# Designs tried in a protein design chat: VH-VL binders against q08179r182to404. Part 20

Target 1, 223 residues: q08179r182to404
Amino acid sequence: KLIEIRKKTSEFLHETLEESNLITYNTIENAEKKQKFLNFFRKLYSAKEGKIMTFQHDEISAIAQMFKNDSVLDNLSRPQLAAMSKFMSLRPFGNDNMLRYQIRSKLKDIMNDDKTIDYEGVESLSQEELYQACVSRGMKAYGVSKEDLVDNLKVWLELRLRQKIPSVLMVLSSTFTFGGLPKENYSKAFSPLAEKKETKSKYDDLLDLYYDGILQVLSSIPD
Below, E stands for the ipSAE of ESMFold2; O stands for the ipSAE of OpenDDE; V2 stands for 0.75 times the mean of E and O plus 0.25 times the DockQ between their complexes.

## First folded at step 4 (VH-VL; framework fv_prolgolimab)

Design b63 (at its last look DockQ between E and O 0.77; V2 from the best seeds 0.00; counts 0 for: pae E 4.5 > 2)
Fold by ESMFold2-Fast, scan of step 4:
Structure b63 (fold): chain C 223 residues (1-223), chain A 119 residues (1-119), chain B 106 residues (1-106)
Amino acid sequence: as target 1 above (223 residues)
Amino acid sequence: QVQLVQSGGGLVQPGGSLRLSCAASGFTFSDYWMYWVRQVPGKGLEWVSSISDSGGTTYYADSVKGRFAISRVNAKNTMYLQMNSLRAEDTAVYYCAKEGYDYGYFDYWGQGTLVTVSS
Amino acid sequence: QPVLTQPLSVSVALGQTARITCGGNNIGSKNVHWYQQKPGQAPVLVIYDDSDRPSGIPERFSGSNSGNTATLTISRAQAGDEADYYCQVWDSSHYVFGTGTKLTVL
């Protein structure tokens, strides 16, 4: 049931996100950040037009950090808010403001939980706690090994707590990386020159997957 | 509008105990982590303790670990700091503070409570 | 442990621009927050996440953060801006505050 709900809501969000203005360029007051924002999107649009481009993780993080949860939620339509709510295992209710409140409340719960887990260490979680943590963050957990659940949660915490990627973008990225594993060639368009190294771990693969998901979300922003 | 109202404080002898209170209003108290931050007169700000939204998780600065206990009663919208085995270096104005919507910063602060540890 | 260094004092003429720096190793990779504290009062958040303003804070307050230096900028300085200013970062296990800067508006 959950898997089907997440599949349908992910497909809807993927189809409609390109119609949303997730950030207004003119709200970026720092001149240096404003220039980095412009340069990043010029590069991103070159990639969308078929040029082969590579994106550094730090570059993606710097741009993602410019987004605010409330600003993103304000720019999502009612159907998109309802889809996001359903993806997060919430029952959508009420008007647009009620949907935004519901999502904000859930994101705040996840942020509080992220901080607690990081302090105690991912390895301190029981199998059941680890499973629930991954499910709550939009990860595929049923049938996933404990080792992979640990790696997924560690990647989430690295991006959320250390790279300071906004929770709303993390959740939206999860819709593009449904199940924690990409479809064949799903993200290749944004990093066509990236190749796996012989020493690349599953943690590194998941990290790349999440960064690719963030790029997918960012690529949905109109020029 | 968000308001944090503190009470408790005063003069206490070294080795003594004191409990501070912070009463919250204007927001959903049970949704936010809460903090204690202190300031020695004439000096800068120093983080003392953190408590999770549910009260189930608590953290302490190394200087107070084992001596201070943070707690909260969400039904009363109130947070506490129980200070035991007080030392002269604990003399400071103690502020309660609320975490912002995202983590890592303090969007609202209480008025502060002076704690003086001396004879 | 991380140390955030601020100038002890900064003076600005009424109506001019004040800049208060916060120095720290690779501080540009962290989110910097700024607090204003007037004598006998609690700190007030004036900038969060490097450059964002809380509701009620005038647009005259702005922030930036790159490399090893974060800066709080107060344009069109007013007498009421006179206060101590503290930068702050969260670094996993540490809530680190700067040394503080006294701003004097002449």
Scores: ipSAE 0.050, ipTM 0.626, lowest interface PAE 7.1, mean pLDDT 82
Fold by OpenDDE, look of step 4:
Structure b63 (fold): chain C 223 residues (1-223), chain A 119 residues (1-119), chain B 106 residues (1-106)
Amino acid sequence: as target 1 above (223 residues)
Amino acid sequence: QVQLVQSGGGLVQPGGSLRLSCAASGFTFSDYWMYWVRQVPGKGLEWVSSISDSGGTTYYADSVKGRFAISRVNAKNTMYLQMNSLRAEDTAVYYCAKEGYDYGYFDYWGQGTLVTVSS
Amino acid sequence: QPVLTQPLSVSVALGQTARITCGGNNIGSKNVHWYQQKPGQAPVLVIYDDSDRPSGIPERFSGSNSGNTATLTISRAQAGDEADYYCQVWDSSHYVFGTGTKLTVL
C-alpha cells in the first residue's frame, strides 16, 4: 500500500513538474555559469527531440548546483508542494506559504542531519535511524536491507555534501529514483554517462540512478 | 556585513582555564554551524571544535577532547569555547569561524584571540 | 590523518602568475578550499569547492583540483597578494588544512 502511494505521488510529481519554473535564467549572476546553463539545456532540448545525448555526472552536478532550495520552492505549484510534502512524510495543510515553510523546515532538518551523519559515519546508524533517514529523504526504506539503506544514504551524502546538489533537487530526484515507476515512464531520451568502471558496484548503480533522477528533474524545467 | 568579534584569551598557567567568546552579526546566527580553529604563531591552522546550528551537536579534535567545551547562545548571537586543563601546546591564536553557505568550508573568520599557556 | 602538502614558499614577479599546489592522496575526489592570510590578520576565504570564488574575490584567483593535486592560481599577481595561503578539505570527521605556503611578490 505504501509502495502504491509512493508510486502515485511520484507519478503526479512527474506529470506536473514540467509545468514548473524551478529557476530563472536571470537569477544566474555569473556569465560563465549562464553559458554553461544554456549549453546544458540546449543539449537537454536536443535529447528531448530524440537525439542521443549523453550527460556526465559532473555536468549534471554543475547545473544542479545553480539551483537554490528557496528559489525552487518558490516556483512550485500548490499540487507540487502538496505532493512533495507527502513524499517527505509531511502533512500537507494550509496555504502555499505554509506548505513551503514546512518543506523548508524539513529540508533544514535534513541538511543538518546530513552533516551529523557525515561526521559520525553512515555505518554508525542503527537500522531504525537508517530507516528514518531514508524515509525523510524520500527514499524507499520499507523492506530494504540495512546494507542497501547504508548505500542509499551514502549516495545521498555524496551528492548532497560532495557534489553540492541542493536538497530540494535531491528530494525531487528521489521521486524518480525510488518512485517505483515503470521504466516506460522514464524518458529514454537522456542517457546519463555512467562512470567507466570495470566493475560497477551496487553503490555505483545507485549513484547513476540518482543522477538520472536529477537529470529528469532538470529536464522538466520549461524553456 | 558579516562580523565575528572575539573576546577573552590571555596568559594562563598550565592547568588553568580560559573562556573565549565570539559575537556574531550580519547573518542569521542560528542557521549556521560555527567553528573554532587555532593557529600556533608562525605555524599552520588546526581545527579545534564544531557546533551545530542549534548547539545540540558538538565535535572536538582529539587534542582537546575532554578539556574544551564549545557552546552557543543563539539568542545572544554568541559562541563560546571553555578551555580547561590548558597545556603549553594549547598556546595559539584561536579563531571563531562561520560555516559557508554550503558544507565543508569557512567563509568568515573572527579577528582571533591569543591564548598563551606558560609557567 | 590525511596530510595536505604545500610548498613552503612560492615567489612570483609582479604581474606574473603564481601557482600554489596542495597535494593529497586522491584529493581530486574531495572539495578543496583556499584561504589567504596576511600577517597579523585572520584567514580569508578565496576559493571554495575547488574553483568557486566568493564575492569580492578578484577573478585573478582561480582554483582547480584533480588527481592528487589541487592548485590555486593567482594571475597578474599584485603586491597585495603577498600572504600565506592554506588549502583545506573535509575528511570524514576532520577539517584538514594544508601546511601553508608563503607567497612572495617580487
Scores: ipSAE 0.727, ipTM 0.884, lowest interface PAE 0.9, mean pLDDT 90
Fold by ESMFold2, look of step 4:
Parts: C-alpha cells; structure tokens; sequence
Structure b63 (fold): chain C 223 residues (1-223), chain A 119 residues (1-119), chain B 106 residues (1-106)
C-alpha cells in the first residue's frame, strides 16, 4: 500500500511541478551563478528541441545548489505539499505553514541521520536499519538486497553531504527514481570517471539515475 | 549577530580536570552541530570533538578519546567540554565553533580560552 | 589522521595576487574550506565548499580545488590580509586542518 501511495503522489508531483516556480532567476545570489543558470537552461532547452544533450554531474550539482529548501517549499501549493508529505510517509495536517514545518522537520532529522550513517559507515547498518533509512528517503526498499540498499544509501550520502544538493530537491528527485523517468527523455547525466571504467558498478549506475532525477526536476522549471 | 562566548580555562596540573563552556546567542542553537578545535600556541589547528544538534551523537579525535566528554544543554544555549586526565600535550587555546549553514565547515568561532597543563 | 600540506610561508607585494596551496591525496573529491587567523584572534571563515564566499568576505578572495591541490587566491593583496591561513576538509565526521601558511604582505 505504501508503494501505491508513493506512485500516486509521484505522478501528481510530476504533473504539477512545472506549475511551480521553484527558483526565480533574479533571486540567484550573484552574477556568476546567474550566468551558469542561463547557460545551463539554454543547453537544456536545446535538448528539448529534439537533440539529446548530456550533462556532467558537476554541471547539474552547480545548478541544484542554487535552490533553497525554504524557497522551494514556499512555492509549492498545499496539494503539492500534502503529496510530498505522503510520499515521505508523514501524516499531513493543518495549513500550508504547518505542512512546510513538518517537511522541514523531517528533512532535518534525515540530515542528522545522514551525518551519523556517514561516520559509522553504511555497511555497518543492519538490514532493518538500511530498509528504514532507504524508505525514509523515498527509495525503493521492499525486495531489494542488502548490497543494493547500501549502494542506494551511499549515493544519497554523496549527493547530500558532498555535492550539497538541497534536501527538498533530493526528495523531489526521489519521486523520479521511485516512479521511473519520463518516457521521452532528451537529456542524460554522466560521469567522465565512471565512463572510463571497464564495467560500471551499480553505485555508478545509481548515481547517474539520481542525477537524471535531479535533471528532471530542473527541466520542469518554466522559462 | 552570532556570538560564542567561552569560559572555564586556566592552569591545571597533569592528571587534573577542567570544564570548558561555550554560551551561544544570535541563532537557533538547537539546529546546529557544535565543535571544539584547539591550537597549541604558535602552531596549527586541531579538531577535538563534535556534538550533534540534539546532543545524541558525539565524535572525538583519537588523542582525546576516553578522556574528554562533549555535551550540550539546548535549553541554556550552552555547550561544554569536560577534560579529564589532562596531559602536557593538551596545553592549547580551545575554540568552540558552530556548524555552517551547510555541512562540513565552521562559520563562527568563540574567542578562545587557554588551557595550560604543567606541573 | 590525514595531513593537508601547506607551504610554511608565502609573500606577496601590496596590490598583487597571492596564492596559497593545500595539498592532499584526492583533495579534489572533497569540499575544501579556508580560514584566516590574525595574531591573537580566532579563525575567520573566508572560503567554503572550495570557492564560495561567506557574507562580508570581499570578492578578491577566491578558491579552487582539483586533483591533489586546492588553492586560495587573494587578488589585490592589502596589508590587512597579512595572517595565517588554514585549509580544512571534512572526512567521515573528522575535521582535518592544513598545516597553515603565513601570508606576508610586503
């Protein structure tokens, strides 16, 4: 039943996300970042015009870092906040501000848990701990091997702790990794280092998948 | 304005104990991890200990593990470092530091308090 | 505990550009932060996450990080920039500081 809830809330968010201004160009911190934003979205829109464009992970990270958790949450409608809450296994209640508070509180709890897991090592977690950690972050966990849960969580930690991808954006991108990427996809993320490997690891494939999810969230931004 | 005000330093004999305090203001103390960093006079910086925002998780440098205990009382906006079994090597200026808005760096530092361990 | 190696000292003429390096194995895969410390004072954050400036730090401070070397760059050096500079990384809840560099403005 959890899977059904997540599929329905993911579909709702995917269909409505373009209606939300997750970031406003004029609020971007400085001119250098504004130029990166403009260059990135010109390239992205070229891809949507029927060309397949590829983006390096660091390009995607630089743009994602421009988003602020509070600003993203402020630009989501109450139905979107409720869908996001349900996706995160929270019980939505109250008005918009109460929903935003609940989501922020949960994201803070996850961030503290991320720091703890990073210190102790992902491999040190039990099967149940891995399951709960992955579920709370919006990942598929039912029927997934311990080894795959470890790789999923390692990808999350890389993106959240080193790449500094905003937590709200991570959850939104999880809706794409959980529910699958759109049928038509004109853009792709890649890592030059991973492409040199003789055989890409499951970790490398998962990292690409999450960056593709982030790219999907970014591609939903109106121009 | 973020402010970290330290107290509790001084001169102590080897094997002795000392407690350092760091009183915070100008931010929501309970939202941030806090840290102790020390500096031997004329030398470089060394991380000593970390504590999570709730106080439920603590980390220590190997050099102080088992002898130092970090704690916090969020209702008082105060962090502490209990220093036991002190050695001459622990002589340093001790700084408290605040986690930055993001992760992995220290955006504000206390004024420092000198701890001298000598006979 | 890994060590981040910095030159002991760097000199720069007033108005010129100073570069302070921080060497570490695969440091380019880590987020590097930089602190300025003047005599008798606490450290002050001047660069975080390789290249970002906190509020109040002038644009002439910049940073880069790739491969085995991170670099703090101070353009148009001023007398007030004379200080000790430390790089720092986070590694599995352990915080590692560089050996420190004394910047002298001539």
Amino acid sequence: as target 1 above (223 residues)
Amino acid sequence: QVQLVQSGGGLVQPGGSLRLSCAASGFTFSDYWMYWVRQVPGKGLEWVSSISDSGGTTYYADSVKGRFAISRVNAKNTMYLQMNSLRAEDTAVYYCAKEGYDYGYFDYWGQGTLVTVSS
Amino acid sequence: QPVLTQPLSVSVALGQTARITCGGNNIGSKNVHWYQQKPGQAPVLVIYDDSDRPSGIPERFSGSNSGNTATLTISRAQAGDEADYYCQVWDSSHYVFGTGTKLTVL
Scores: ipSAE 0.339, ipTM 0.741, lowest interface PAE 4.5, mean pLDDT 84
ESMFold2 (binder alone), look of step 4: mean pLDDT 93; pTM 0.943

Design b7 (at its last look DockQ between E and O 0.74; V2 from the best seeds 0.00; counts 0 for: pae E 2.6 > 2)
Fold by ESMFold2, look of step 4:
Structure b7 (fold): chain C 223 residues (1-223), chain A 119 residues (1-119), chain B 106 residues (1-106)
Amino acid sequence: as target 1 above (223 residues)
Amino acid sequence: QVQLVQSGGGLVQPGGSLRLSCAASGFTFSDYWMYWVRQVPGKGLEWVSAISDSGGRTYYADSVKGRFAISRVNAKNTMYLQMNSLRAEDTAVYYCAKEGYSYGYFDYWGQGTLVTVSS
Amino acid sequence: QPVLTQPLSVSVALGQTARITCGGNNIGSKSVHWYQQKPGQAPVLVIYDDSDRPSGIPERFSGSNSGNTATLTISRAQAGDEADYYCQVWDSSTYVFGTGTKLTVL
């Protein structure tokens, strides 16, 4: 049941996200960041020509950090907020501001749980705790091995805690990775260090997948 | 403006106990994890303990586990460090510190409280 | 247990650029933070997340982190920059501070 709810809310968000201006150029903190924003989106637009453009993880992280949680939530419509809330396993109710509060409260709970897990170690979680941690973060958990759940949670912690990807973007990107990325993905993420390895690990592949999800959210931004 | 005011230090004999206090103002205390960091005079910094924003989770450096207890009372905007079974090597300046806006660093520090353990 | 190694001291001429290193195995995979401590005072955060400056820290303070080395750079060094400097990371259930560097401005 949860899978079907997440599939439906993901489809709705994918179809409507381009309507949202998740950040305005003039709200960006300084001119250097504004230039990085422009260069990134010009490159991203070029990928729409049917060419696969590649982006370094550092590039993606720098742009993603510009999307403050409150600003992103303020630019989502009520149906989008409700879909996001349902994807996060919340019961949406009330007006737009109440929905934003519910989502902010859940994101704060997840961040505190992220810190706790990082202090205690992902490997210290029981099977049930691990399952709930992955489900609450929008990850596919049904039918997934414990080892794969651990790897997914480790990637989440890296992105959220070290790379500082805003929580709201992490959830939005989960809608793309949960249901599989579209075949028509014009943009790919990579790490030069991981590409030079003899054999890429599962962790490296997952990290690329999650960054691809972030790219999908960013590619949804209209002109 | 963020302020952390410490108290409770002093001279104590080995095996004795002491409680440090850290009173916070200028921010919503209950939203932040809090920390203790110590510094032996003339030496470097050493993390001692951490406590979650609710107080429900506590963590300790191996050197103090079982002897020190961190706590907080959010209604009083105050964090504590109960130090038991004190040893000479616990002699240090103890700082309370606040977590930053993002993960993994300390953006504001208290003024420090000297604890001296000797006979 | 991981150790963050810093040089014991660094000297810089007034107006020149100082570089203080923090060495650790694969430290480039961690977020590195830097604190300034003047004699008799509490530490003050000067760089967080490798290269970000807190409000009130001048732009002449900068940081980088790659491979096994993080570096705090202080351009146009001033007499008031004379202090001890510590790097710090979070490493699997513990916070690790560097050994500390005394910066002397000549």
Scores: ipSAE 0.522, ipTM 0.796, lowest interface PAE 2.6, mean pLDDT 85
Fold by OpenDDE, look of step 4:
Structure b7 (fold): chain C 223 residues (1-223), chain A 119 residues (1-119), chain B 106 residues (1-106)
Amino acid sequence: as target 1 above (223 residues)
Amino acid sequence: QVQLVQSGGGLVQPGGSLRLSCAASGFTFSDYWMYWVRQVPGKGLEWVSAISDSGGRTYYADSVKGRFAISRVNAKNTMYLQMNSLRAEDTAVYYCAKEGYSYGYFDYWGQGTLVTVSS
Amino acid sequence: QPVLTQPLSVSVALGQTARITCGGNNIGSKSVHWYQQKPGQAPVLVIYDDSDRPSGIPERFSGSNSGNTATLTISRAQAGDEADYYCQVWDSSTYVFGTGTKLTVL
């Protein structure tokens, strides 16, 4: 069953992400950004220590923007690369460089596809196109309504194109958002603050979940 | 070291045609979307057309749709703008532009090419 | 569809701070980019994604975007800063430029 495969893959990724070194070194090109980065992770580490910390979407985005696809990929372990490949519907064969190449290529395709979808509108896609678009991005698509697929993809585009979150982080975060893992597997240490809207839409809920996923990915970065 | 060098343009009568070229260097041309932006002398900027990295997708402003055709040859690091059925209102300096690192802006521009449509 | 409104002209004394505004409905929810254009030259990107600065652009240039107004700030204005400045956003399926502002350095 495709759902079971996704679940197992997601679980595996979650286990391996704790060992992830997503960044090696941030150059001190911008002192302000550096300070923001440090403050964010201090807050994140405090949360890991059991403190209840809340994170705004904007601060998550700001930190996420500091990551680059290539840098992240270069720092993923073999198991992580394999799991990510599988989650992206790629064949996890070859050496690490080969896996990175395949993932990088797929990310490039997704990035271009995001632009085209944005130009043409998500609503212009057929059900099959929506399905494929979601699958390629690591989203749950099987058994999901067209309406939900549209919403999912809109959230993706918002984060990728508007909030400038790197695609590699988006795909990794999809494992948290759509992996179907029990809530118990989520670190309760992090409390992402949803923008307090008086009326939350399904779209807003999805956005919150995705940001939570991104936060989980960022939390996997070792000290 | 990114460079965009334009050629073509000139004076043409209404209903005529012109072809603009933009030669790119200093970056992996095939990895980036490319654009045309025009500017009426003494006026502001107007987006004209966009082409995807592979050339498989093209987009146009309503003002030029059906008359202009954007294309690219990645092997030659060159982008083109075929302008047909030219009108007086098409008179402008045309710029080729490169997609930025992130989405939605232009980080490098060509030197511009003047297109004058007049009887 | 969206209209980005800029002042026609802004004057600044040498060494002082210039502020050029770009108004648009809920522009704060969009990424705003800024271009400098000197007479007879092509536009040059000076700010992207509201506040990010391309390599080679002096730190004197900064950007902000909130609510209905984006602002390009040029501190310690120099004679060489005299130019036209355009704001720009991506909106759905099109690129929208501001009306442009002529900055004069006195």
Scores: ipSAE 0.811, ipTM 0.926, lowest interface PAE 0.7, mean pLDDT 90
Fold by ESMFold2-Fast, scan of step 4:
Formats: C-alpha cells, structure tokens, sequence
Structure b7 (fold): chain C 223 residues (1-223), chain A 119 residues (1-119), chain B 106 residues (1-106)
C-alpha cells in the first residue's frame, strides 16, 4: 500500500534527519546571506528550546533557497536514501551513489514535469493527469477533491518555480504530511507567520502547510 | 567552459525562410531546456521560444506561433530555430540561451545572429 | 499582458551606489533575474532568483525583490559597469523582460 509505505518511510526520515548536515555555514559566500542564515537558525533553535517564534514565508524561502539537491542528497545516509527512494515509488538498488543517482533522476523528471504543467496551466490537466501529478510529488491524493488537488499542485508550482525551493526539500516536506503528528511544542513554534483570519482561502492554508513542512525539515538540521 | 556558438541568419525577403543553429559545449546539453530570445537593434529583449531537455515539448511567443519551429538534436549538442513566413517585424538579433541552474532564467547566451527581413 | 517597468536611464558617479528598479504588480511573489548588456554584445546574467550571483559576478552586484518593486544594486560603481540592464520574470506562459535601463557611470 502506497499510503502505508509513505507513512513508514516518513516516520523513519523524521526520526533520522537530525543526524544529517544538509548545509554548512562556511559554504555560504555572501556576507548578507551568512547573516540571514545565522539569524534564522538562532531563531529556530530558540523555538526548539520552547520559545514561541513565528516565521515569515519570505524568511523561510530565503533560507531554503540556499540548499542544493546534490548537497542535500550527498549528506543523507544510505538508510535515508533508501527511505526517500521508497517514498518516491522507486525500487532502491545499489550503493549510495546509485541511490543518489536514482533519486536525482526522479527529481529531474518531476522538475521537468513542473515546467510543462506551468506552461500548459494546472486547470488544463485531466482528472487522471492531475491525480498522477499529485501522487508523484508525494501528496495525499486518494479521496481528495479535484479542487483541492488543483490547489495542492498550484502551491507546489509556486514554491518550486517561483520561490525556488529545491525539489529535494519539497519532497522531504511532503513526508511530514504522511509521518506522525508534529511534536506538540513544535507545531506552534514552527508555524509560518500569518494572521489567521476567517477570510483565508484553501490555497493560503495549503501554502502555510507547505511552509510549515519546509520549516520542520530545516529544524531537523543539527545545531 | 560553457559556450553557445550561433550560425545562420542574414538577409531574407518577406515571406521567406531561414534556419538558425546554436552549437553547445562545456555542459551536458541533454540536461537543460534551451531558448531563443530576440532583440530589435536598439530596443529591448523579447522571448521567442523554448524547448525541453528531451525536445518533447516546445513553446512559442504568440507573435511567432505557427511560423517558427524550435528543435534540437542532443547527439549533436545543437539547437535550431526554423523561421518561416518571415515578416518585417521579425528583423532582430536572435540569441540562443541556456536554462540556468533553476527554472526561469538564462545563464549563458550565444553571441547573437542578425536576421534582416527586407525587400 | 504583464509589463515590467524600468527607468529609461540612471546615472551614477564612480565609486557610488547605483539602484535600478523593476516595477510590476506583485513582482515580490516572483523570482526576478537581471542581465547586463554592453553595446554589440550578448546579455550577461548578473543576478538570478532575486539576489543570487553567478560565478564571476562581483560582490558589488546585489538584488532585492519585495511588493511591487525589484531592485538591482551596484555598489562602488566602475566605468566597466556602464551598460543596459534588463530585469526578467517567468509569468505563467511567457518570459517577460523589463523595458531596460541605460546605466551611465560619470
């Protein structure tokens, strides 16, 4: 069962991601970017210590953009690579480099498909095409309305193509949809800064959920 | 290092045809989308066409749709723009350009090829 | 039809900071890229994804993007920075370029 496989692999990735260094401060060339990176993780670590902190979407995007797919994959262990491969409906085989190649190839396919969908318009997709697009990106799709699938895909394209969030972080953030409930203290501390009003659209709610997922991935980086 | 070397172009009469070529080196050509962007001398830049890394998807600006055809041969590291039914307003310097590391921008450009449509 | 508006020209003194703006409705929600073009030459990417620099572009070049305005900032301007500058975004089915700005270094 796809849902169950995704739940198991998400739980494993959630438990083990803290053991991986996805980026290092010394690889950031620009002094302004280094300062933003340092300030962001100081704020994030304060949230882990139990302080209530809020994060703006542009703040999260600025930090997420500093990551590269290859660098993230190079810092994942073999079990984490195998789990990610299974989450993406691949059959994991071979050594670490072979697993990284398989995941890179799948991410490249998704990224090219993102561009194609963006050119043609999300709403031009058939119901079957829309369903498969969402499934292939790690979204919950079974029993989800067409309108919600459209909104999910539009949010993905906004984050991936306009906010330039690396596809590896997008996939990892999706695992928090299939994993267990966020830890009680984490859920509020890691919520993006947003005024919660009755007038918010489903699109805005999904956007907040994806930013929260990205923030949870970033919070897994060791101190 | 990354290089895009263009050829073709020249003077053509209205209603005529020309084919532009863009030869790529210094990167894995089959991994990147490729583009054509044009510029009327002394004026601004205008996107013309895009082709996916496999060549399976092609896209065109409304001004050239139905008249221009973009193609690529990955085995030859070369992209083409076949221009048919040329009009005076197609007179421009045509640049081939490569997709950047992430989507939506052009990180390397060819030297440009002048196309003049005149009687 | 989306439009990106740039000032026709900007002048800056040697060693001072030049700012070139790119105006567009809700442009802060899009990724903005900047190209430098010298006479008779192809454009050169100087900033991508709002604020990132390609290898080989000096630290003097920086970018920002918020609300309805993106800005290319050139600190410690040099004679060699004199050129036309274009902003660019991807917008649904097309690549949109700004109207272009001529930078003169005095």
Amino acid sequence: as target 1 above (223 residues)
Amino acid sequence: QVQLVQSGGGLVQPGGSLRLSCAASGFTFSDYWMYWVRQVPGKGLEWVSAISDSGGRTYYADSVKGRFAISRVNAKNTMYLQMNSLRAEDTAVYYCAKEGYSYGYFDYWGQGTLVTVSS
Amino acid sequence: QPVLTQPLSVSVALGQTARITCGGNNIGSKSVHWYQQKPGQAPVLVIYDDSDRPSGIPERFSGSNSGNTATLTISRAQAGDEADYYCQVWDSSTYVFGTGTKLTVL
Scores: ipSAE 0.143, ipTM 0.663, lowest interface PAE 5.7, mean pLDDT 83
ESMFold2 (binder alone), look of step 4: mean pLDDT 93; pTM 0.943

Design b8
Fold by ESMFold2-Fast, scan of step 4:
Structure b8 (fold): chain C 223 residues (1-223), chain A 119 residues (1-119), chain B 106 residues (1-106)
Amino acid sequence: as target 1 above (223 residues)
Amino acid sequence: QVQLVQSGGGLVQPGGSLRLSCAASGFTFSDYWMYWVRQVPGKGLEWVSAISDSGGYTYYADSVKGRFAISRVNAKNTMYLQMNSLRAEDTAVYYCAKEGYSYGYFDYWGQGTLVTVSS
Amino acid sequence: QPVLTQPLSVSVALGQTARITCGGNNIGSKSVHWYQQKPGQAPVLVIYDDSDRPSGIPERFSGSNSGNTATLTISRAQAGDEADYYCQVWDSSTYVFGTGTKLTVL
């Protein structure tokens, strides 16, 4: 049931996210940061228009770091807030402000939990704790091996705590795991010449997947 | 708007105990991790302890582990540091500090409380 | 335990640019934060997450972080900038402060 709910809400968010301006250029304080922001989105819109572009993880992180949880939530519509709430296994209720507060509370819970897990080490979690941690972060967990859950949580912690990617963008990027972007569309837009690759660790593959998810969220921002 | 007001410092003999308090105002105390950072007079800053927003998780620097205990009472907007088995090298100004918007930094600090451990 | 190395002291002429470095192995992969401390006062956050300024901190304070070195840059130095400066990172097991730098404005 959870999988079906997440798939449905993910599809809705993907279709409507372009209607919301998750950040405004004028809120970026530093002239150098503004230039990086403009250069990134010019490159991103070129890719969306069919030009072949490659994005480095550092580029994606630098731009994602400019977002604030509160600002993103303030710019989401009521249907988008309700969809995000359902995706996070919350029961949406009340007006827009109540939905935002409920999502903020859940994100704050996850953010605090992230620090605790990182301090204790991912491997210290019981199988049930590991499963619940992954589920609460919007990850696919049913039928996923313990080793894959560990790697997913480690990637989440790397992006959240070390790369400082806002929780809201991490959750929105997780929707691409359930909404299912066609492999062909992803490869064509961002890595069209992805040749036969050398053996990679599962961790490295997951990092690429999460960065792609973040890139997809960023690509939804209107020009 | 954000204020952290400290109390409880003083002179104590080696082996003694002392409790520091940090009273918070101007923000939702129960939403933030809180910290203790100390500074030996004339020296640099050293992290001492951390407590999660709920108080359910506590962390300590190796130098104080087993001797110090951090706690908080969210209903009173107050954090504490119970210091036991004090040593001369624990002599320092102790600061309470609040976690910033993202993780890993201290956006507001208390005024500091001097703890002197001397015979 | 990781160590963050800063120069003991840096001097800058009034109105000129001061640069204070923070050296650490692979520090560019971490978020670096900077604090200003004047004698007898608590530290004040001046830069967080490598380059962001808290409300109330003037634009002449900026930060960067790449490779093994993070840098705090203070443009158009003023007498009031004279203070000790500390860099800081969160490493999974601890919060690490730099050795500290005394900035003198000549």
Scores: ipSAE 0.006, ipTM 0.542, lowest interface PAE 11.2, mean pLDDT 82

Design b9
Fold by ESMFold2-Fast, scan of step 4:
Structure b9 (fold): chain C 223 residues (1-223), chain A 119 residues (1-119), chain B 106 residues (1-106)
Amino acid sequence: as target 1 above (223 residues)
Amino acid sequence: QVQLVQSGGGLVQPGGSLRLSCAASGFTFSDYWMYWVRQVPGKGLEWVSAISDSGGKTYYADSVKGRFAISRVNAKNTMYLQMNSLRAEDTAVYYCAKEGYSYGYFDYWGQGTLVTVSS
Amino acid sequence: QPVLTQPLSVSVALGQTARITCGGNNIGSKSVHWYQQKPGQAPVLVIYDDSDRPSGIPERFSGSNSGNTATLTISRAQAGDEADYYCQVWDSSTYVFGTGTKLTVL
């Protein structure tokens, strides 16, 4: 039933995310970072208007790093917070601040677990631990091979711990796994992030998929 | 204002024990991983130990594993390092440090406390 | 396990730009952090996540990281910048510090 809940909450979040200001331009401290932010979103707006654009992993990471969990959560509406709470297997209750607290606590648990797993090694996890870790992060886990679960978790840790992508953006990115295809205008606007290659590993494919998901979240920010 | 105030250093003989304390203020102590980092006088920095925000997970450098024990009491905003079976090579200034906003770095450090292991 | 190599010392003239390097195999794939330590004092974080500055650190401090070399750049050097500088990465199960660089402002 979790899959059904995740599909419904993902669809709602995708439909409503464009109504949220996930970051304010004036909160960016560094003049160089402000310029990179503006250039990235101008490029993204051009893509949304029908021009096919190519985005590099490093430029997506640079922009994603500018977001903070608290700032993102502060700018989500109550229905969006409730949907995110349900996606994360929480029972939503209370006002906006209570929902933000629930999500913040869950993200903190995931962050601490990320650190522990990375320290001890993904390969140290039992089959059950690996499955639960992937489920907790919004990954497709039912019917997925152990090797694929390992690769998914390694990609998550690379993006979260080494690329410093905020956990809230990682979770929102995961909703695109369950929400089906993004709106058609997003698909038309973006060129493939990476070409399919015979020698390319499944890890590389998953990395590209996650960057695409992050790009989809960023593309949902209003002009 | 974030502050980490240390105590408990001193001179001990080889094989002896010491307990270091680190009292935290100015932030929500229970939300952050905490660390011990040491520095032999005139030499570089060496990570010693880490403790998770709840205290449920502890990690150690190979050089101190089995001899040192890190702990914390969140209700008192205090972290400890119990050092047993001390060796001459453990002589160093010991710093407590707080994890940064993102993983993998130390944004605030205590003033340091000198531990001298000598006869 | 990476070994982070720094020059033992770097000299810079007052008002000029100092560059301190941190060399390591594939260090560009890791997040590099930089600490300033003055004699008798605890280290102070001056750059985190390759290029970000903590509150209170002047804009003349900047960082970069690519390939096998990370660099701390201090523009318009001042006498008060004289200190030991350490790079640091988290790698697998440990925190690795560089060998340290003494910066002298002439």
Scores: ipSAE 0.050, ipTM 0.637, lowest interface PAE 7.1, mean pLDDT 82

